VH-VL binders against Cytochrome c-type protein SHP (shp). Designs and how they scored, part 30

Target 1, 112 residues: Cytochrome c-type protein SHP (shp), of Cereibacter sphaeroides (p81238)
Amino acid sequence: GDTSPAQLIAGYEAAAGAPADAERGRALFLSTQTGGKPDTPSCTTCHGADVTRAGQTRTGKEIAPLAPSATPDRFTDSARVEKWLGRNCNSVIGRDCTPGEKADLLAWLAAQ
Below, E stands for the ipSAE of ESMFold2; O stands for the ipSAE of OpenDDE; V2 stands for 0.75 times the mean of E and O plus 0.25 times the DockQ between their complexes.

## First folded at step 15 (VH-VL; framework fv_rolinsatamab)

Design n1 (from m2 with light chain S30K Q55E; at its last fold request DockQ between E and O 0.76; V2 from the best seeds 0.81)
Fold by ESMFold2, fold request of step 16:
Structure n1 (fold): chain C 112 residues (1-112), chain A 120 residues (1-120), chain B 107 residues (1-107)
Amino acid sequence: as target 1 above (112 residues)
Amino acid sequence: EVQLVQSGAEVKKPGSSVKVSCKASGYTFTSYYMHWVRQAPGQGLEWIGEINPKSGRTYYNQKFKDRATLTVDKSTSTAYMELSSLRSEDTAVYYCARGAYSSSWYFDYWGQGTLVTVSS
Amino acid sequence: DIQMTQSPSSVSASVGDRVTITCKASQGIKSYVAWYQQKPGKSPKLLIYDASRLESGVPSRFSDSGSGTDFTLTISSLQPEDFATYFCQQYYRYPLTFGGGTKVEIK
């Protein structure tokens, strides 16, 4: 698409005002949150803890692996990434992710 | 119960350095960011910087980046802040503060504070 | 850096009053504001975070609102234990910055 993982991460880092921390992104992805929907307490609810594996929606539909190693075109479409972030952050955390959270998540996911 | 216990008050001369410790207990030390914030007497709060105890990643308020050093000792669950080239305007209470579980950018537990007085 | 401007600097109020504290950001920060209470000689205490969530043990008389640049902390019915200084903090962008504080005093 219209971008690359490196360009997306750099954009979110610029918005946040600091370099990303991929480990913080991993911790956020794996975390159990209470602010969102009760049936999606974690990003791992739909995507699993192993992002190289397919996930599933709450209705059982398959979701392609998040990891670029398994799904090479991940994080190359800025509109799609923003939709994914919006849906998952609101469902899990109960709010939009900050620029820093977006930078951290992408820095970790893009390296998978 | 989460506790952050800081080292005692310090009186320092201008041009010297101070190192404040913050011993954490009651939680997994490496799972939460640690921040340092100061408060000059009778004034507001100023963020100094942060450290990820797991990786050692630091990021500083640009105002302090040439003088502040944040470190951790994982074996004792202790965070440290060192501030060098002290001047009178550095007189403040210095707090360690833990980043919240859901987001590391606001602080759910604070140490009791360490008064650092810089005087001639 | 994003400057957070609080008003008023102080307010004198009676038990039972509704108290409103405002915080204005120097640029848009969406809704990424946290609020803290600090009693004399004590450390700050987190009150509100994550889209108006109350920290554990914080009474429901505390609430916030706002988006963009203008934010409000409200104490719906002031209690004796609420006499303290209150700070807003933005977490949209580094460096993390705080408002100058609002001291709530007994009338």
Scores: ipSAE 0.775, ipTM 0.913, lowest interface PAE 1.0, mean pLDDT 92
Fold by OpenDDE, look of step 15:
Structure n1 (fold): chain C 112 residues (1-112), chain A 120 residues (1-120), chain B 107 residues (1-107)
Amino acid sequence: as target 1 above (112 residues)
Amino acid sequence: EVQLVQSGAEVKKPGSSVKVSCKASGYTFTSYYMHWVRQAPGQGLEWIGEINPKSGRTYYNQKFKDRATLTVDKSTSTAYMELSSLRSEDTAVYYCARGAYSSSWYFDYWGQGTLVTVSS
Amino acid sequence: DIQMTQSPSSVSASVGDRVTITCKASQGIKSYVAWYQQKPGKSPKLLIYDASRLESGVPSRFSDSGSGTDFTLTISSLQPEDFATYFCQQYYRYPLTFGGGTKVEIK
């Protein structure tokens, strides 16, 4: 890929103007939201709470684990990450994620 | 019912320090960021900083980084804001304000405010 | 820092009037804007967040529009209890910043 988890986080932190908070990222990931699609109330809906394990789309398609420890090439393609965050943040939250939210999410995921 | 109750008004001399408290109730204290915002008389709002009560993580407005200290006491669900080296320009109403973990950047509940007056 | 330029600083209106308040961000902030109402001697009250979502209990006469740099708070029909000062706030980037406020006064 063209990037790394650390590089992505640093970029999002720079855009946010603050260091990432992995705990805040965790909270967001595990939270139940009402602003997005009814069938995707949480990131855990598809990815599960344990991101070292495979997830499943709403149609039953398997998703590789989000954690880089389990899927080494996770968060190594900047365009792919942006596409993923764009799609999933809108599905779950009902809007794009802020740079801070992206930083927080990746900080937590990268630590798994 | 969510409540944020702040300590009373303070009158301070220039160069001194002030510590304002904010006691939270009606929700899980450690599940929400606590922010501090001030408002000079007749003026707008100015963000001072934030603290994650669970982890103790803080982040400050650069303007206050060297003078403001945010802390929490989890056992009493109380947040504190200390501002040192006070100047007359620090005269303002200081607010604690709750921000949600997943949306920690807007404030759904506010304390009643604490007037801090700095004068010789 | 992102500056939020709010206008007008004050507006005189009557009950039943449509009131419009504008905030302009110094850079693109998508829809990460909140609006607050503040009455004299009281703390701010959250009205709208994400530039379109009403906080619980907020009357439907309050609405927000805009994205990018230009945002507008609208009170469709001003009520007696709406005379207050209103603030916008961005949360796209730290430090969090507020507009200068708009005082809605009785004409």
Scores: ipSAE 0.897, ipTM 0.954, lowest interface PAE 0.4, mean pLDDT 96
ESMFold2, look of step 15: ipSAE 0.736; ipTM 0.904
ESMFold2 (binder alone), look of step 15: mean pLDDT 91; pTM 0.939
ESMFold2, fold request of step 16: ipSAE 0.752, 0.756; ipTM 0.906, 0.907
ESMFold2 (binder alone), fold request of step 16: mean pLDDT 91, 91, 91; pTM 0.936, 0.935, 0.937
OpenDDE, fold request of step 16: ipSAE 0.886, 0.884, 0.881; ipTM 0.951, 0.950, 0.950

Design n2 (from m2 with heavy chain K54R; at its last look DockQ between E and O 0.85; V2 from the best seeds 0.80)
Fold by ESMFold2, look of step 15:
Structure n2 (fold): chain C 112 residues (1-112), chain A 120 residues (1-120), chain B 107 residues (1-107)
Amino acid sequence: as target 1 above (112 residues)
Amino acid sequence: EVQLVQSGAEVKKPGSSVKVSCKASGYTFTSYYMHWVRQAPGQGLEWIGEINPRSGRTYYNQKFKDRATLTVDKSTSTAYMELSSLRSEDTAVYYCARGAYSSSWYFDYWGQGTLVTVSS
Amino acid sequence: DIQMTQSPSSVSASVGDRVTITCKASQGISSYVAWYQQKPGKSPKLLIYDASRLQSGVPSRFSDSGSGTDFTLTISSLQPEDFATYFCQQYYRYPLTFGGGTKVEIK
């Protein structure tokens, strides 16, 4: 695509005003939230806790692994990443993610 | 019950340093960011910086970058803020504040505050 | 740095009044504002976070609204325990910054 994981992360870090914390990104991904849809309390509801494994939509359709180690072209298309962030953040948290949340999530996911 | 208990009030001379402690209890200390915020008498709140207690990662407000040091002791669940080269304008109540579970950038629990008075 | 400007600096109000506090950001911050209450001699207490969600134990008379640069905290019917100073805080980007505060006083 139009970008790389490093370029995306750097852009979100610049918007946030600080370097990402991948550990905080992992914690957010694994967290149970109450602000979003009741049937998606966590990113792991659809993606599972092991991002090297395939996930599943709420209707049962398979989702390719999020980890670049298993799906090598992950995080190389800026529009697709923004769409994924938008859907997941709104479904789980009930709002768009902040630049810092995006930076943290990508820093963790891109290293998987 | 989440509790953040800070060390007692300090009176300091200009040019010296102060180290304020914040003992956390009632939650997993390493799972939540710790922030420090100060409030000069009769004034608003000013963010000093943050620390990830798991890794020790810090990030500071540029205003304090060269004078503030945030540390943690994981074994005692205690966060510390040290401010050096104290000046009279550093007279304030200093708070530790825990980053919320849902997002680390706003604060769901605060310590009781530690008054630091800087005078000659 | 994003400056958060609160107005008014104080409000004189009676029990039962509707109180409105405004916070203006120096640049667009989407909806990333949290609100705190501080009583004299006490530490701040989180009221509202994550797109108008109330912190546990906060009464439903508290609400907020706004997007972009202009944000409002509303107390729909002021109670005796609501006399305090209120602060907004942006969490859009570092450094995290607070408004100057609005003191709600008994009239």
Scores: ipSAE 0.720, ipTM 0.905, lowest interface PAE 1.3, mean pLDDT 92
Fold by OpenDDE, look of step 15:
Structure n2 (fold): chain C 112 residues (1-112), chain A 120 residues (1-120), chain B 107 residues (1-107)
Amino acid sequence: as target 1 above (112 residues)
Amino acid sequence: EVQLVQSGAEVKKPGSSVKVSCKASGYTFTSYYMHWVRQAPGQGLEWIGEINPRSGRTYYNQKFKDRATLTVDKSTSTAYMELSSLRSEDTAVYYCARGAYSSSWYFDYWGQGTLVTVSS
Amino acid sequence: DIQMTQSPSSVSASVGDRVTITCKASQGISSYVAWYQQKPGKSPKLLIYDASRLQSGVPSRFSDSGSGTDFTLTISSLQPEDFATYFCQQYYRYPLTFGGGTKVEIK
């Protein structure tokens, strides 16, 4: 890939103007939202609460674990990360994630 | 019902410090960031900083990083904002405000405000 | 820092009027804007967030539009209880910043 989790986080922190908060990222990941699609109220809906384990799409397709510890090539392609954050944030939250939210999410995920 | 109740008005001399309290109720204190915002008389709002009551993690407006200290007492669900080296320009109403759960970047509940007057 | 330039600073209106308040960000902030209402001697009250979502309990006469740098709060039909000062706020980037406020007063 063209990047790393650390590089992505640093970029999002720079854009946010603040350091990432992994705990806030965790809270967002585990939260139930009402602003997105009804069938995707949480990141955990597809990825599960344990991101070291495989998840499933709503159609039953398996998703590799989000945690880099389990899927080493996770968050190594900047374009791919932006694509999926864009899709998933809109599906769950109902809008794009802020740079800070992206930083927080990745900080937590990268620590798993 | 979510409530944020702040301590009473303060009158301070330049160079002194002030510590304002904000007691939260009606929700899980540690689940939401607490922010502090001030408003000088007849003026707009200025963000001071935020604190995660659960972890104690803080982040400040650069303007206040050397003078403002945010703390919490989880046992009493109370947030504190201390501002040191006070000057006349610090005269303002100081608000605690709860950050929204999803992002904690906008404020869905506010304290009633605490007037801090700095004068010689 | 991201500056939020709010206009007008004040507006005189009558009950039933359509009121429009504008907020311009110094850089693109997507839709990460909140609007607040503040009455004299009271704390701000959240009206709208994410530039389109009404806070629970807020009347539907309040609406927001815009993305990028230009945002607009609209009160479709001003009610007596709407005379107040309104503020925009961005949360795209730290430090969080507010507009200068718009006082909506009775004509």
Scores: ipSAE 0.858, ipTM 0.943, lowest interface PAE 0.5, mean pLDDT 96
ESMFold2 (binder alone), look of step 15: mean pLDDT 91; pTM 0.936

Design n3 (from m2 with light chain G28D S30K; at its last look DockQ between E and O 0.80; V2 from the best seeds 0.78)
Fold by ESMFold2, look of step 15:
Structure n3 (fold): chain C 112 residues (1-112), chain A 120 residues (1-120), chain B 107 residues (1-107)
Amino acid sequence: as target 1 above (112 residues)
Amino acid sequence: EVQLVQSGAEVKKPGSSVKVSCKASGYTFTSYYMHWVRQAPGQGLEWIGEINPKSGRTYYNQKFKDRATLTVDKSTSTAYMELSSLRSEDTAVYYCARGAYSSSWYFDYWGQGTLVTVSS
Amino acid sequence: DIQMTQSPSSVSASVGDRVTITCKASQDIKSYVAWYQQKPGKSPKLLIYDASRLQSGVPSRFSDSGSGTDFTLTISSLQPEDFATYFCQQYYRYPLTFGGGTKVEIK
């Protein structure tokens, strides 16, 4: 509730100093990374390549779809978005995402 | 193996334009951002701008926004940088540089450089 | 724009010496620093990225440290092939900016 996808993206763009590139966000989401945990080499490990479908944790627990078309309240709570970014960026990449990475990811995901 | 091969050295008059090419091989051209960076003789590195070869998205250092144009030709896996209204302070080696696989903001492969000399 | 102030501008050293090079950012850039090596007449080569990861083929004598605004590149035991100019680069925000360089010379 405290924000909208558009407001979050604009904030991350301001922090990055440039407009987001949603296609770069898609590429990052789909990419295989080596810097994070071995059992999560990609965002798609838990979320799948189709973000309109439910994902699954490494222990089998369901994760609601990331796409707002399937889960309409996605990206409307700034604390939850930062928590998701923190967990996923660190698990997959092995570090926090830069403001530019956050802007790119949200720009792509919010349009799904 | 990744290779970035740039066009040869150029000598230009003030007020003219230069277009430097960068032919990429050994990787999927559209999967990696291309950047352009210059280095004046005996000086440090200066970022000019970037292009996403898949979408054509560009973003420029504001210093160059009015004079630099970045383009790609996907069919030849070639990136181009054009710099207009050349001045003597534009004399530099111009590099194309590929954004790293997992991030588009630091550069894992560089072209050999193209010396552009601007003199009257 | 984020300014990267690199020091020293040059250092004279012998093979086997420990060499340190510093970069100071004009604002907090977390840990988003990359380091490059450039030999005369050659293009830069990536050494370190993503929170102190060595690029493939870079010897383990290269390391970095720091966060926030102060960063250090260390060569633990200088080798003949390490005489070059070194640059830091921030990638926290646009425009991407580099330090002014540090030339490591033979004493």
Scores: ipSAE 0.654, ipTM 0.891, lowest interface PAE 1.6, mean pLDDT 91
Fold by OpenDDE, look of step 15:
Structure n3 (fold): chain C 112 residues (1-112), chain A 120 residues (1-120), chain B 107 residues (1-107)
Amino acid sequence: as target 1 above (112 residues)
Amino acid sequence: EVQLVQSGAEVKKPGSSVKVSCKASGYTFTSYYMHWVRQAPGQGLEWIGEINPKSGRTYYNQKFKDRATLTVDKSTSTAYMELSSLRSEDTAVYYCARGAYSSSWYFDYWGQGTLVTVSS
Amino acid sequence: DIQMTQSPSSVSASVGDRVTITCKASQDIKSYVAWYQQKPGKSPKLLIYDASRLQSGVPSRFSDSGSGTDFTLTISSLQPEDFATYFCQQYYRYPLTFGGGTKVEIK
């Protein structure tokens, strides 16, 4: 890939103007939202609470674990990450994620 | 019902410090960021900083980084804002405000405010 | 820092009037804007967030539009209890910043 988790986080932190908070990222990931699509109320809906394990789309397609510890090439393609965050944040939250939210999410995920 | 109840008005001399408290109730204290915002008389709102009550993580407006200290007491669900080296320009109503969610940076509940007057 | 330029600073209106308040960000902040109402001697009250989502309990006469740099709060039909000062706030980037406020006064 063209990047790394650390580089992505740093970029999002720079855009946010503050360091990432992995705990806040965790909270967001595990939270139930009402602003997005009814069938995707949480990141855990598809990815599960344990991101070291495989997830599943609403159509039943398997998703590789989000954790870099389980999927080493996770968060190594900047365009792919942006596409993923764009799609999933809108599905779950109902809007794009802020740079801070992206930083927080990746900070937590990268630590798994 | 979510409530944020702040300590009473303070009158301080220049160069001194003030510590304002904000007692939270009606929700899980550690699940939401607590922010501090001030408002000088007849003026707008100015963000001071935030604290994650669960982890103790803080982040400050650069303007206040050297003078403001945010802390929490989880056992009493109370947040504190201390501002040192007070100046007349620090005269303002200080608010604690709950982040609407752990990952959100707008404020759905506010304390009643604490007037801090700095004068010789 | 992101500056939020709010206009007008004050507006005189009558009950039933349509009131429009504008907030301009110094850079693209997407839709990460919140609006607050503040009455004298009281703390701000959240009205709208994410530039379009109405906070629970807030009357439907309040609405927000805009994205990028230009945002507008609209009160479709001003009620007696709406005379207050209104603030916009961005949360796209730290430090969080507010507009200067708009006082809606009775004509």
Scores: ipSAE 0.892, ipTM 0.951, lowest interface PAE 0.4, mean pLDDT 96
ESMFold2 (binder alone), look of step 15: mean pLDDT 91; pTM 0.939

Design n4 (from m2 with heavy chain S102T; at its last fold request DockQ between E and O 0.79; V2 from the best seeds 0.82)
Fold by OpenDDE, fold request of step 16:
Parts: structure tokens; sequence; C-alpha cells
Structure n4 (fold): chain C 112 residues (1-112), chain A 120 residues (1-120), chain B 107 residues (1-107)
């Protein structure tokens, strides 16, 4: 890939103007949202709370584990990650994630 | 219901420090960030900083990073804002405000405010 | 820092009037804007977040539009309890910043 989790996080932190908070990212990941699609109220809806394990889309398609420990190349393509965040933030939150939210999410995920 | 109750008005001399408290109730204290915002008389709002009550992690407006200290006491669900080296320009109403844990961006509940007057 | 320029600083209006308040960001901030209402001697009250989401309990006469740099708070039909000062706030980037406020007063 063209990037790494650390590089992505650094970029989002720079855009956010603040360092990432992995705990805040965890909270966001585990949270139930009402602003997005009704069938995707949480990131855990598809990925589960344990991101070292495979997830499943609403249509039943398997999703590789988000944790880099289980899927080393998960966050190594910048365009792919950005697209992924764009899609999923809108599905779960109902809007694009802020740079800070992206940083927080990745900071937590990268540590898994 | 969510409530943020702040300590009473303070009158301080220039160069001194002030510590304002904010007692939270009606929700899980450690599940939401606490922010501090001030408002000089007749002026707008100015963000001071945020704290994660669970971890104690803080982030400050650069304007206040050297003078403001945010802390919490989880056992009493109380947040504190200390501002040192006070100047007359620090005269303002200081608010604690709850931010969403997942999105520490906007403030859904506010304390009643604490007037801090700095004068010789 | 992102500057939020709010206009007008004050507006005189009557009950039933349509009131429009504008907030301009110094750079693109997508839709990461919140609006607050503040009455004299009181704390700000959240009205709208994400530039379009109405906070629970807030009357539907309050609405927001805009994206990028220009945002507008609209009170479709001003009520007596709406006379107050309104503030916009951005949360695209730290530090979080507010507009200068708009006082809506009785004509």
Amino acid sequence: as target 1 above (112 residues)
Amino acid sequence: EVQLVQSGAEVKKPGSSVKVSCKASGYTFTSYYMHWVRQAPGQGLEWIGEINPKSGRTYYNQKFKDRATLTVDKSTSTAYMELSSLRSEDTAVYYCARGAYTSSWYFDYWGQGTLVTVSS
Amino acid sequence: DIQMTQSPSSVSASVGDRVTITCKASQGISSYVAWYQQKPGKSPKLLIYDASRLQSGVPSRFSDSGSGTDFTLTISSLQPEDFATYFCQQYYRYPLTFGGGTKVEIK
C-alpha cells in the first residue's frame, strides 16, 4: 500500500488540529447512532465489538477483521481507507466523519 | 436529568489563580467529555479545552495551554478548570459544557456559569 | 484557527417574523456547525448540530442550511421566547470556535 496506519492517523490529526484519542475512537466505534441508516446503527453492527474477528455485512457478506493484527494490510491504502470511512460514517452517523473522528477511530483500530 | 452545577463567583487579583468546579449528575460522568468555554462580558464564546473524564486526557486551546489546567474527580463526578496568571482580560463567565463522548465537538448541556472577575 | 463571522450582530424583529442569521467560516468546514441560543444571564442552549439536526426539544421553527463556508440559521416564525442571542460554532477543526453572536431583539 501507499500508506500505513500511523501515517493515516498523523494526517487526520494534522487536519483535525489535535492528537487522536483512541479511547474516543473506541467509544465511537461501539456507540449506537441514530443519525445514519436504521439498519446500521453502529460500526459493530457489521464488524462486531471484537475487530480481530471477521464481520458480516447486512447482506451476509463476510468482512475481514479490521484489526491490523489480524489483517495487516487493512489500513495501507489511503484511498481505500478514505472511501471506507466516507461510506461507513455516512451509514452509521449520517454524515462524513470529521478529521478528528477519523483519527480517533483509526488510532483505536490500529492498536487492535 | 443532566445537570452541571458550577462553583460560585470568584474575585481574583491579577497574577493569581482560580479553580472553578463543575459537578455533573444525571448521566455517566466518564462517558462524556467535559469542555470549558468562557464568555467575556458582552462578548462571544471562547473554547478553553476539553478533558476525557475517564482517562484524564486533555486538549487545550493553544491560547490557554500554558495557563489552563483541566482535571476531574471521578469519585465525585466533578470537573475542574484552573486558570493561572490571571489578567483583567480573563474576566468572564466560565462554563463547563458536556460534549458527546463519540463526538467531542458540540455541547448539549452547560453549567450555569461562573463569573470570574480579575481586578486589582 | 477557523474564524466564524456571524451577521448581523443584531436584528430587530417582531413576533411572527422570519429571521435569518448567517455564519461564514474562514475555510471549508463541511457541515460541522452547531447553533446555540443564549438568553441574558443564562447559559447557551444547543439548538442545531451538524448544520441540520435539530436538538431534542427544540421547536421545528428553527432550521439551518448551508455547507462549506456559508451557514444560515432560520427562525421561520419568531415567537416571544425566541428573543435572545444566537451563536454558531464550528467543530471541523480544533480549536473549536464560535461566531460573534446575533442578538434578536424586539422591534
Scores: ipSAE 0.877, ipTM 0.950, lowest interface PAE 0.4, mean pLDDT 96
Fold by ESMFold2, fold request of step 16:
Structure n4 (fold): chain C 112 residues (1-112), chain A 120 residues (1-120), chain B 107 residues (1-107)
Amino acid sequence: as target 1 above (112 residues)
Amino acid sequence: EVQLVQSGAEVKKPGSSVKVSCKASGYTFTSYYMHWVRQAPGQGLEWIGEINPKSGRTYYNQKFKDRATLTVDKSTSTAYMELSSLRSEDTAVYYCARGAYTSSWYFDYWGQGTLVTVSS
Amino acid sequence: DIQMTQSPSSVSASVGDRVTITCKASQGISSYVAWYQQKPGKSPKLLIYDASRLQSGVPSRFSDSGSGTDFTLTISSLQPEDFATYFCQQYYRYPLTFGGGTKVEIK
């Protein structure tokens, strides 16, 4: 806990210079990308399309649901969120996400 | 194939408004952001704003926020840009441009451009 | 707003030459630069995004490099069809902004 979902989203919105679009965040999460690792073409590869359900690493380890409705303390630790974004954006897209992409993703995920 | 076809050139008087259309085909219109960019004679490119055709969310360059209005008609897959209170400095080619699939902030397809001339 | 300063404003080069175009951001923008080609009387065409990814159909003689504030577009062997104006565009933050352009003139 050092933050809240609303505070994180506001911070990324300020860095991006515009309000988030949660629907764009959903589209990015569900998208199939070619810039990252071949075995992780989408965030859904490990997390599934239903973020209220547990996901799975490539080696079979369980990942707690991303949705706060299922895992209430999601998005309350800024270091953990940055780590998740860094891993997933680089693995799927092949680069760090922009501030706008981060704002969009969190705006969508935090509402789940 | 993806196509963005814009309305024809316009000659306008100062103080009036212009509405440029951009008809999209060859893709799912609501799945991609639409942007508007202008290019004045002898100058570079200037971003006006964006619209999410699915939700209607807009965001504008603050330079244009009081004068530009972006809309869409989902039933005809058409985006519109209206610019009011026209001045001679608004003489430019206006482009619609589609945000890319991978990231909506750069543009993979552009319309042919619409010349708007503001003449006193 | 992030200013993108592009240089040179124009360059005159021969077929086969290596041409470099520089774009400098007024603040750090990581690698969030796209490059466009605009031929006379035509709309811009996306060449490169995400620092190094070529858009479909773009010849491999086009490449870019850079991070932070300094970015370069390179044409490794200039061809007659490369006569055009080239623009960089940052997408790190709003408003989206473009460089002033570099006109490449082929001798």
Scores: ipSAE 0.784, ipTM 0.914, lowest interface PAE 0.9, mean pLDDT 92
ESMFold2, look of step 15: ipSAE 0.714; ipTM 0.905
ESMFold2 (binder alone), look of step 15: mean pLDDT 91; pTM 0.938
OpenDDE, look of step 15: ipSAE 0.872; ipTM 0.947
ESMFold2, fold request of step 16: ipSAE 0.747, 0.764; ipTM 0.903, 0.910
ESMFold2 (binder alone), fold request of step 16: mean pLDDT 91, 91, 91; pTM 0.935, 0.935, 0.935
OpenDDE, fold request of step 16: ipSAE 0.865, 0.864; ipTM 0.946, 0.945

